# Ledger of designs, part 4: VH-VL binders against Cytochrome c oxidase assembly factor 8 (COA8)

Target 1, 167 residues: Cytochrome c oxidase assembly factor 8 (COA8), of Homo sapiens (Human) (q96il0)
Amino acid sequence: APERGAERRDTAPSGVSRFCPPRKSCHDWIGPPDKYSNLRPVHFYIPENESPLEQKLRKLRQETQEWNQQFWANQNLTFSKEKEEFIHSRLKTKGLGLRTESGQKATLNAEEMADFYKEFLSKNFQKHMYYNRDWYKRNFAITFFMGKVALERIWNKLKQKQKKRSN

## First folded at step 3 (VH-VL)

Design na25 (from n42 with light chain Y95W W100Y; framework fv_ebronucimab)
Fold by ESMFold2-Fast, scan of step 3:
Structure na25 (fold): chain C 167 residues (1-167), chain A 122 residues (1-122), chain B 111 residues (1-111)
Amino acid sequence: as target 1 above (167 residues)
Amino acid sequence: EVQLVESGGGLVQPGRSLRLSCAASGFTFEDYAMNWVRQAPGKGLEWVSGISWNSGDISYADSVQGRFTISRDNGKNSLYLQMNSLRAEDTALYFCAKDHSYYIGSGYFDYWGQGTMVTVSS
Amino acid sequence: QSELTQPRSVSGSPGQSVTISCTGSSSNIGAGYDVHWYQQHPGKAPKLLISGNSERPSGVPDRFSGSKSGNTASLTISGLQAEDEADYYCQSYDWSLSGYVFGTGTDVTVL
């Protein structure tokens, strides 16, 4: 086993490294945006006395986050590649080079890019609809377990208060 | 250790029904999606059906939609496949497979049973 | 039908490298869904070999590697050994089918 306080090194299924939280964090914290998904990962605090129900909620949230990160990493990478290809194709059609006289990448104006965005959204409409459906299903489950954990914590507080009053 | 044990296979005539069972042990059954995957003799793997942790999400391959029904009993750690209107094309070894996820979609099958053979012939 | 296309067979000699392709469409691999790989020895159940395009489960040798580009995923077996003789299947998810899809399978023979 590693020494106490050793930084955790985790990677997403896409191979992206996750930022490591401090040893004595007592709540969830948010890392920097992932290079590919552009989403901030949440590093979940694991309490020393985590109940089985709390562990189930945490694992469900972690698994949902990994699923979400993978989806957006793939979508953003595809978007970036297709955008570059579209820009390159349009610049060739105009007889323009890939770079300006100042050495910067040549770009298309917003009106020209609107065609790309419309095509990309249309092509991906059904995929995004299925993603949203699954996202809602996962969030429903998370909300359900959050409710159960809240009830468990209320019950435990009531039991502790009653025990203290008995003394 | 994780174990999945299928049962209920056999020889059955076309048009008849058969019910498969899968008994799970060694993991928290209620936390994972479960799947049925079949393999016809000498052929490849074909996903048949999947069911989420809470039975809230169920999906079927087009080839079995309307004929097969997947279900689970989390209290008994058991997965089921009710197979109606069986066809010769349903002849296969049927595997019970544990999903890595709570839901059907991004998961992979980290554990498999040994399979139960279903033969549909006159 | 199987939805992902693999070569029927691949062969190599011990110590060589072999690569198995898995080609899908815009509704599965091309949509960005991960590709997973399974190894099946004759008369046995499939066993998970690669998850999430390139991740190796505990106990899988680093001789096995996976990659994905566009509509195609690949499994590479380097340093081929006799025990690698088996059937190999890729698997992904297809949003248009709302279900999992397997590859047609590849028989790896060690000559």
Scores: ipSAE 0.008, ipTM 0.579, lowest interface PAE 9.4, mean pLDDT 83

Design na26 (from n42 with light chain G99Y W100Y; framework fv_ebronucimab)
Fold by ESMFold2-Fast, scan of step 3:
Order: C-alpha cells, then sequence, then structure tokens
Structure na26 (fold): chain C 167 residues (1-167), chain A 122 residues (1-122), chain B 111 residues (1-111)
C-alpha cells in the first residue's frame, strides 16, 4: 500500500506547501510553518472505515485550514511589503541611503518603527476583528461535529461490546 | 441528480408578505449552507440571504435586513424565505442556491434552482 | 447591490480571446478571499464556471481560465465560440459585510 513516507512540496492556490506525514502515520501530522502564512499545516489521518460524519468533520477542518492559511499568507505579505516601503520612504526623507558605509542594511530606530506598527495595527483593526468573528464561527461548527463524531464512536464501541455479549 | 425547486412567488402589492420555499434533493441537505440570490428583470445577481448548515449563522443583505427571514428545515430538505413589507424594488426572480461549504464564507454556489418570480406592484 | 466591478460588455469574434476583469476592495478580493465565476444564458439559471479563482468544474472546457492578483480577478475565454454568448458574474465574500458579493456582470457578445 502506498504510504505518505517521503516529504513532498506542492503549492496550493493559497501558496501553502503540502508536506506528507511520516511513514505509516495513524495520527494527524503537523508540518513545518508555511513560508507565507507562518502557520503549521495539519495533514489529517483518513481511517479506512471513515464514516460520513467523520468525512464531514475532516473536510470542514481542511476547508477551515485552507481559509486560515490564505488569510494569513496575504496579511503577512502585505505587512512585509508595507514595512519595507515605510523603511525606504523614511530613509529617503532623511536623505540616507539604503545601506551604511559598512555595507549593512540601513535601519530605523525602535521609536520610528513604532509609528509604522501603530498605523498598521490601526488600519487593520477592522479586518482582524472580522477575521476573529469568522474564526469563531468556523471553530464552533468544528467543535459541534467533533462532539457528534465522539458520540458516534462511543456508540459504535458499545454496539460491538453488546454484539459480543449477545453472541 | 441534484435538484433545487423554488416555489411561492407571485404578484403581490407593496407592504404585503410572501413566503418562498426551496425543495432540495440529490444531496445531503443538512451538510451545506444555503443561499437566496435574486435578479431583477434585466439586472445582475444580488445575494439576498444565507444560512449555515445548522442555522447557527444567518446573514442578510442590507437591502432586506429587518424585512426578510431565512430559515431551513433539515428534516424536510427545505429552505424558506419569509418576505415582509415588500417593496417595488424587491421585484425579481429569486434563486435558491446550494453553497459548497457548511458556513457562509469563501463558498461558491455549485447548484442553482430555476428561480421563482416575485412581482411587487400596485 | 453589486460590490465587485466588471466591464458592462466585452465583444469578440469566434476563435478570439476575451478577458473579463473583476475588481474588488481590501475587504473582499484584496483580503485574499477566492473569486468564483458564473455563466448565465438568457432565461436560464446561472451555472458555476470557475471556483476558487482558477478551478474548472467537471464539464467546463479548458478554454475558460481564471486568475487573481491583488484586488482584481480575471476570467479569460480563449477560442471564443457562439455558445459563449452569455452574462458572466464574479463572486467573492466580504468579511466586513459578512456576506457574499457579486460583480456587476459582463455581457459577452460573439460577433
Amino acid sequence: as target 1 above (167 residues)
Amino acid sequence: EVQLVESGGGLVQPGRSLRLSCAASGFTFEDYAMNWVRQAPGKGLEWVSGISWNSGDISYADSVQGRFTISRDNGKNSLYLQMNSLRAEDTALYFCAKDHSYYIGSGYFDYWGQGTMVTVSS
Amino acid sequence: QSELTQPRSVSGSPGQSVTISCTGSSSNIGAGYDVHWYQQHPGKAPKLLISGNSERPSGVPDRFSGSKSGNTASLTISGLQAEDEADYYCQSYDYSLSYYVFGTGTDVTVL
């Protein structure tokens, strides 16, 4: 049977690298942080006898992960671009070059960078607020289905015990 | 296989009410968000309302907020839109649309009904 | 109310390529939400044409392609055919409104 034993790198539309779990993994596997979103992807274990309810939960979790990765990849890229633009703009305003005479990158002091961080956070406050709202909605659904799956598994185990006793 | 059939449309006077229904078949209705989308004659698509798989998340377009109520009955594979205080501007073909997702978000509408016409005129 | 901007009409000859733009804002396409495309023939319900920016559903010809960059998504129809004469709508999600938004729609005419 083929195993997810080798690491592979495929990029999804969201820019997320896809890594395979270690050989013969029987558990969910957590990968390294994505270079854009800085979030660790989870590769879900798929049981041979996955119920429709378990499949529903897994797909919901995968969809939520993809949404989350896409959001933070875009947010982090925007942050990095705006930060670089801010630094270059401020250095130009001061009449300074992009590099020091020692060949190091010219930098802004902590007080100057604080202005950028304050402005960026203020500008993105509403975006992050609505992200958190949607995150809670998604996790509520996931938690509900996790509960249903747990009850289904308990019931199935009880059914197996009952069959053995009756037989 | 997948089928969405809308009903309940008709000619109605301003200020009156109508209730639209959508009967779904060919898929596991309780697993997906459902949406109402309308299209006025000769105009584009306008999203009206959506409801998540368990009715835990409901959203409305600003134009209908406070007047329309979306609901679903998973036991009957049915979606509803209660339309109160109807205005001439509500005149449109109303489509029932299946979301590919469990919730209202990054989803797309993989199946659509043929629509039911609502005409609000005095 | 349409929240995404599309050109009103696009025209082309059979075999030509046409591109339809869909421009949003920082609260929808610019926030990284996927763009989906629908095709609607006169008197018919819309049909899903492209999902997740560039994914083709089964049965959609490969001459239809989608892309997204920044605040703008594009639908390209290569090898334009008579049956492509239809209205095309983009769709995304707006997190600040907490609902789906459609484009203004584009009428494609095959001359």
Scores: ipSAE 0.007, ipTM 0.576, lowest interface PAE 10.0, mean pLDDT 83

Design na28 (from n42 with heavy chain Y102W; framework fv_ebronucimab)
Fold by ESMFold2-Fast, scan of step 3:
Structure na28 (fold): chain C 167 residues (1-167), chain A 122 residues (1-122), chain B 111 residues (1-111)
Amino acid sequence: as target 1 above (167 residues)
Amino acid sequence: EVQLVESGGGLVQPGRSLRLSCAASGFTFEDYAMNWVRQAPGKGLEWVSGISWNSGDISYADSVQGRFTISRDNGKNSLYLQMNSLRAEDTALYFCAKDHSWYIGSGYFDYWGQGTMVTVSS
Amino acid sequence: QSELTQPRSVSGSPGQSVTISCTGSSSNIGAGYDVHWYQQHPGKAPKLLISGNSERPSGVPDRFSGSKSGNTASLTISGLQAEDEADYYCQSYDYSLSGWVFGTGTDVTVL
């Protein structure tokens, strides 16, 4: 259903729950864990005089967060769905019902569940390998820009300090 | 006003090479991933290659892997595709497409050029 | 590379609704990657029509809507008009190919 009332122009990343930061802050703020990904979203602080380089770094970090959130939300959903299907198929094969006499969900023992985990990891090996590759490449780019921003801030502070002392 | 203008297409013989260029304007070229997409006459779209904002990530379709090389020059706002060992099945209109993201796989193609025609025939 | 499967053609009369399906696999749409849609008129470049499964870019009329469920995405065109005659392509990312895949394309005819 569409939300009633005007929404802030800031678009939340796909799959990330919206949140409101506490009172005025001069740093990034971390929200509660997302329902699906179990990751905590970060609200990035925007400096009053943000340089083009700082804006680029912030956008790289925001896009990387969105990518990461989407990957883990989907992975967790897939795991839960396949786990339930596996349990149901094994219980059906054994001629058992889906619930115990107490009304709780029927479960498999650790030895039987080991088969599921082994199959799940095997099926998702390639996906996780590509995730790790992309994670490293994204972190390299972000680290590079963090360095450039740090150097820019040092030089700007040095220039401002010199000008103030000259007065 | 975002514009992408492809050039370098033409008629070439099988086994020869050709280099395509795409000139970009109206956006901060260095901040976005770029892609090449081709379309054979009367056929559908086929992604050829992509390159991230800083050339740190490059990927190719299996059909062109080892033969084509994508590159970019951020100082010139230009994207390139070096095509070697051309085959008749490489005949297509080649589009330059801007990614919405800085990285391959997390965006979508928000702007396209008009394409440059490559014909590989003896 | 492997393509996303679309019907070759769909047709309808002015004012009707048509729906185009786009079916992928576990390495693309089934892996949770978003689906994007492009419209291509004869002799012209493709134009972004829907991004991120259901978002409309500025200038795209609300007659166009997108959805996704499991391995399949759908594009619905309501209130079909003559200018909607075009080829429509879905697109998603495939992690096993480390690249983009397009749909086979659907030709929409307004009768």
Scores: ipSAE 0.148, ipTM 0.709, lowest interface PAE 4.7, mean pLDDT 85

Design na3 (from n42 with heavy chain I104Y; framework fv_ebronucimab)
Fold by ESMFold2-Fast, scan of step 3:
Structure na3 (fold): chain C 167 residues (1-167), chain A 122 residues (1-122), chain B 111 residues (1-111)
Amino acid sequence: as target 1 above (167 residues)
Amino acid sequence: EVQLVESGGGLVQPGRSLRLSCAASGFTFEDYAMNWVRQAPGKGLEWVSGISWNSGDISYADSVQGRFTISRDNGKNSLYLQMNSLRAEDTALYFCAKDHSYYYGSGYFDYWGQGTMVTVSS
Amino acid sequence: QSELTQPRSVSGSPGQSVTISCTGSSSNIGAGYDVHWYQQHPGKAPKLLISGNSERPSGVPDRFSGSKSGNTASLTISGLQAEDEADYYCQSYDYSLSGWVFGTGTDVTVL
């Protein structure tokens, strides 16, 4: 989900730097997987002379990344929670405790868990279809603005060549 | 500086048609999704329809699906709502609202017009 | 198919705090979509008050704050003032409707 505040990610004085591009980087870089979404974030390099069009493209890519991260973080949390609720419900129905004699978490066999996976996938089918639709339209917009930025850069190079040839 | 000015509202009989317009200024109109929102007298806000920057993504509330058509003219900085087969329950103040995002459905409505009143009555 | 549910009215005295709830479903707020809040004074267009659950636009006093948990969002007005008397609406996106959904609206009265 898009974040309203565009604040830099830096570490507390005693922490380890995460989600922060190298100080002298002139390129985008890929960070470590997010704990919740398990997706690797891209940290965008911001040129000193970024054009309005380049800024627009960067913001679109950042907004899309935040949307994607939030979707999968929520999906993973929902899966984990529902899985545990399903296991506890089935164990309770069987009159079994939540822990084994050795103190380990009680679990269900593969056939019982297959029921959960089938139900979860069926229940989330529509949600994933809408996710794919939104991903498609975001990709279209990003591709379009990538094209505009490319044309702007070509035009600027042509203009620079004309200026140099006239001088 | 950003302004949205709605027009085209009025008194109309049930079953007839009306076309609303929204003139936008103070921002790059072609870059943003646009929306129509209505409010019946003394009632709450109801989203009616939305359109992406390039008209490639369009959506309608179930209550108006098949009767209303949203469109835009980026060259004229204008948004339109063609309203056909009008019903008494379509009586409302119709607002034009700018999405903060280029994509339909991913932003929020950062600017609103003052609205144009549509009254459907015999 | 359904709107976001808000209380019809909330009242308080000047200087007090009031909270407005906004409850959605699994296809909107429960699906992780952000909640936005709008303030509407009588006879005027709605004005963006809170965007993306908790962000204040420029010019909105810091006494307004928003939060979200699960399928419910809340708007809190601290230090209630006479000028806060208005209707308040929450909004979120609903993927099953492929569209926006607004709350039923809450009338805030300053006693």
Scores: ipSAE 0.032, ipTM 0.652, lowest interface PAE 6.8, mean pLDDT 83

Design na4 (from n42 with heavy chain I104L G105D; framework fv_ebronucimab)
Fold by ESMFold2-Fast, scan of step 3:
Structure na4 (fold): chain C 167 residues (1-167), chain A 122 residues (1-122), chain B 111 residues (1-111)
Amino acid sequence: as target 1 above (167 residues)
Amino acid sequence: EVQLVESGGGLVQPGRSLRLSCAASGFTFEDYAMNWVRQAPGKGLEWVSGISWNSGDISYADSVQGRFTISRDNGKNSLYLQMNSLRAEDTALYFCAKDHSYYLDSGYFDYWGQGTMVTVSS
Amino acid sequence: QSELTQPRSVSGSPGQSVTISCTGSSSNIGAGYDVHWYQQHPGKAPKLLISGNSERPSGVPDRFSGSKSGNTASLTISGLQAEDEADYYCQSYDYSLSGWVFGTGTDVTVL
């Protein structure tokens, strides 16, 4: 079942073992789009001397990414399933088969599909509203911790300068 | 070591009020969402209320909305539940639970207190 | 009503495997929210057993495993032991309630 949670992908991002980040560039890496969510996963760089605060920020970003991927994977699968069901029921109502005489999949025109898109958006309006609310909450928290990390790094640089001057 | 210690439970008559406290130690209290969960004698777990790390987001179960108020004091590492207009059906063991996450809509309850018993009876 | 549905009781012999189901709706498990599992021994507080559908916290034996498909999550206990006699609860988030929802609970008996 494609709708089933990504059990294997949850353990490690696909393709990570194929890449060894160059030692010269210490930054995050972006992978190919996930088959179900259509989102590009970010593989986070972990510094050797990561502070507890930096670890918290990275974890928040990873958790937000996983939440976002799960939401869109589920939404895309639901859309595809309901779209196929709508097309099937519409063709049945018209007395048409699922394929044309040329063997192509029987399709509805844009005007006929407008009914489906309107119904789908209306039906999922509240779900998307809750998604947007949660997305903003998560980004607020990430921004806050980014600020904390920035202040920590500034303070550490000031302490480093003081040590050098005292020597 | 993470510890959560609930207090404030007791025997109270219907219509009265009671205030529960949860003292937290062993972690950075200010960074995590906190929750209250109750369990009536011989029954299952029921989520009561949750509060985000900064008190900016608060949510309640429909059964307690308008009667209970959750709050926290990050400077004292303490979580509170003010219970007003108590009913017999509020009789339960009340657990304080630490969320793994900063948010109310994600994470899991990684640590629980031992609970404090609230009995609402005439 | 808004609770996740679990069987009331599951029993097995020592060394046997048992599976506990947890069925939700489109506003919680069906919406893609993770399922977590808690173990509660008589007279004790609940303890986190499985997080994020299938992850084990440190100290939890590997004979406990979790999975999720569609609107249903499952907890499997292999190699049943007497110490596994406990109540088991699933948990997920419900966006329509803006809160957490627990399963009805399952009593596991080792015969």
Scores: ipSAE 0.011, ipTM 0.606, lowest interface PAE 9.1, mean pLDDT 83

Design na5 (from n42 with heavy chain S106E; framework fv_ebronucimab)
Fold by ESMFold2-Fast, scan of step 3:
Structure na5 (fold): chain C 167 residues (1-167), chain A 122 residues (1-122), chain B 111 residues (1-111)
Amino acid sequence: as target 1 above (167 residues)
Amino acid sequence: EVQLVESGGGLVQPGRSLRLSCAASGFTFEDYAMNWVRQAPGKGLEWVSGISWNSGDISYADSVQGRFTISRDNGKNSLYLQMNSLRAEDTALYFCAKDHSYYIGEGYFDYWGQGTMVTVSS
Amino acid sequence: QSELTQPRSVSGSPGQSVTISCTGSSSNIGAGYDVHWYQQHPGKAPKLLISGNSERPSGVPDRFSGSKSGNTASLTISGLQAEDEADYYCQSYDYSLSGWVFGTGTDVTVL
């Protein structure tokens, strides 16, 4: 993953990538995995007669997607950077160069890397717990709005059925 | 135009309770998260509590957890803060703040009330 | 509760530029959460100045700009005016607290 760079885009982006779905589809479209978060973005279809409730649900889902993409993009960037720093530190302690004789980047074996993974997991355990809590909170809100939209659609169908009977 | 008007502040003795209210107008109250923020005299801003649009998500600052209860009445466009076991350290101007988002964590406070002063002293 | 770190004060003359830093941690700004800025004049409520790191609300002049990099956000006021004399607060979300954190605040003085 890119780090600082000369361009701001070289670092993890602050938002979800905007992709071009197949025209104006009549349903949601799923894009390719994001380079940084490795999550597939969803492009939400906007109906011509979208109700205010449907718009709120769609925007909440879009905001949740952006939050989720941002979290994992930054987490993956942090993991990559700290992994590289750990490898560098251990190689320096051993008195070894950063590159092998063949010019490839020097690496550590799985046993040595176990120290890094344990430390990273321990350091980020609370972060991941709070991510999960926020993820559940967001999905609760989305589910609630989905319920409201469903009730609205049922009510609209009942209204149409009554009109059909009257005619 | 968006307006937030806090009320219920006053002088109260340590260990007692006080209930703050915030009356909202000019926007669809039920669609936004709401927050309480306080500012002690001569000090900075401290977030106190937040509540999502449907009361499904509620969070508190560690300093008030277990003592304060945030609630809202969407039918009355009102936000509340029930403050129990008040301490001298709770003395502050309490602001009602509108979130730009439906839930806590991804919005920003686009509108603020003028605040209501709470003084905890004997 | 954790706060975001800001300089206590910054000062400048009319027409100059000043920059206010806001430094957080891995659980807030460093986690990719946006930084928002509020301006508070003496005796008044805070007013939203910058949202989402760099977005200006209607009525906020172009001379106010925001940016974010790593664990730090910055607010820059160019063409400093007397009316800019106020306290400035940054804000971000902290997922370890499941709540909002504000900066320590910066007093801007126009000399």
Scores: ipSAE 0.000, ipTM 0.479, lowest interface PAE 22.6, mean pLDDT 83

Design na6 (from n42 with heavy chain S106Y; framework fv_ebronucimab)
Fold by ESMFold2-Fast, scan of step 3:
Structure na6 (fold): chain C 167 residues (1-167), chain A 122 residues (1-122), chain B 111 residues (1-111)
Amino acid sequence: as target 1 above (167 residues)
Amino acid sequence: EVQLVESGGGLVQPGRSLRLSCAASGFTFEDYAMNWVRQAPGKGLEWVSGISWNSGDISYADSVQGRFTISRDNGKNSLYLQMNSLRAEDTALYFCAKDHSYYIGYGYFDYWGQGTMVTVSS
Amino acid sequence: QSELTQPRSVSGSPGQSVTISCTGSSSNIGAGYDVHWYQQHPGKAPKLLISGNSERPSGVPDRFSGSKSGNTASLTISGLQAEDEADYYCQSYDYSLSGWVFGTGTDVTVL
């Protein structure tokens, strides 16, 4: 079961892991890197008197984090699968088996692997551009709500001061 | 109980305009993204347009971009779709759908209206 | 808009299991976006059946289950009943389109 500081695997086929922060955290907590996305998840602190605006900001940040986690978990799985397929294809072309004479997995040299990385990045260029565009849109929305929350806090502070003066 | 009631559909000639409305009740309308989805007779579902809780993010399907305009009035708990330059291929039942999220792309459509029929024919 | 690919129809006998596939691309399901499923009975509005790949809303029988792997999601209906005869649609978000995409739809027939 998940507990304080424990990592929990997602039950969904997406493979995204989850984690639990230390008990009674009064701040956002950053966990260890997720096994699949290799991103550090953030567990958001929920104040006792969270305003509706603060809730919207937190929900947006949580939804953005989940979207980001799923994107990179899938990207990493695709990378691993295509890497293995590339290695297999190159070894077949060279007339080499999948294993060395000693029974270990056969590998490609750094120059051959560099060809794979260049091709993978080139192939995924459009995908990463669209990802970055959406990431920008999401960060703009988060920044906008952060500004609204800041204004709300300033207003509440001013209201409290006025209340004290009127007493 | 959550309810979405569409209206404004009807028979309209090609090239004309029509405005659809969706009246929402049973939830805090201003806190959720809203969507229009259409279904041509005997065909599948096609997403048409979406709008975030505050109208700060709006998206359209390529097939309607430049012709349709989505809008909302949070004070009236209402969603609208202004349809201009209508074509025969716009003939469909138009559904109003509530997003589970405040923003386009993060949620799922948890509630649907019964739809309003738009027929574009001479 | 671009659609997710589903089989046109699947059929089964009462008490059997059927599985509906939903295949997307690298810009939607392959990008890690969740898949949602909707059930539509003739003459009715669609109803949410599965959210977030595998979660059932309140009131949906446990006979319905969902999964996702790579570019493909699946909906499985076990213990098939006459009331399950309907159209089923998958849905995901597509970041290249900045919008939602639905599957082509699958007609489930209970023979």
Scores: ipSAE 0.000, ipTM 0.518, lowest interface PAE 18.3, mean pLDDT 83

Design na7 (from n42 with heavy chain S106W; framework fv_ebronucimab)
Fold by ESMFold2-Fast, scan of step 3:
Structure na7 (fold): chain C 167 residues (1-167), chain A 122 residues (1-122), chain B 111 residues (1-111)
Amino acid sequence: as target 1 above (167 residues)
Amino acid sequence: EVQLVESGGGLVQPGRSLRLSCAASGFTFEDYAMNWVRQAPGKGLEWVSGISWNSGDISYADSVQGRFTISRDNGKNSLYLQMNSLRAEDTALYFCAKDHSYYIGWGYFDYWGQGTMVTVSS
Amino acid sequence: QSELTQPRSVSGSPGQSVTISCTGSSSNIGAGYDVHWYQQHPGKAPKLLISGNSERPSGVPDRFSGSKSGNTASLTISGLQAEDEADYYCQSYDYSLSGWVFGTGTDVTVL
């Protein structure tokens, strides 16, 4: 039977492409939190007179957003899966079902969950350190290019004032 | 494209042994639990055994406990079933099935192989 | 050995709806574990039809729907077509067995 959409994956870590900004905005647009990463995506406005340097900055910001979205979507999915399996395994060991008599989802107490959180954080320590380092590098690069764009805009503004003054 | 290819089935006498293999491709094998499911001629599906992503959790159906051993080699993307002390009741088509979860009992079987036939008869 | 009870056979006319029940116990469906459904055509491997009680995998028509209440799950096939003639199996996890259990299987016939 024909597929409705190409390679549709409900568990795929991407929600940025699932929203559309209202109309043709002249400013950057911020969307609702992504289902997987819980981060709000930003749709960047493309100016009619965008310079090559401004384009480079915008693409760097877009790439950084995609990297950040992917990291947290994967991290949240991993955390959720491991937490659910930890709870499932512990309830199984206790001989308990997944639901209470009232039909609510059975849970472990805070003391039982403490071991899971400690092990998850310990296991992912290096991954989090690399994330922080890369986040620093990306923000440094963005700040550097923002500075270059600012200088370009100042220079162009000065050139326009000079032309206006000289006719 | 996800593929699971079973092999090792055949005709075997009661009391003897067989080793089944399942070659996996098209997905990150080490991230998922794997299962063996069998189906006797004209009968329904029966889960045989499951193994978690890192072999840290293994479970068997009561009917095969103590006789069958499931194992995996993540470096070779392969799943195995060592079947000892075979009985006529073990005659079935044996399917390799990929779990959607890395833990036994939490996911569902999103992909299946075509199966390999095991016939236990004199 | 199957642990979940299904009717042996269900039949309907083309375009009609049929429903297949799957009844478990307090150690599986009644304990809150999800129910999954598989479709098997003669001579073929089973194919995932419904996961997590009611979710349809990509490529499964919306004619197939699942539901669950208490210790019973149901698969409904609307707008029956000749190609729907197959065996259908439910599946759940049983914590007392520490393993998966399948239903007894239902043969769907399109008259």
Scores: ipSAE 0.000, ipTM 0.461, lowest interface PAE 24.2, mean pLDDT 81

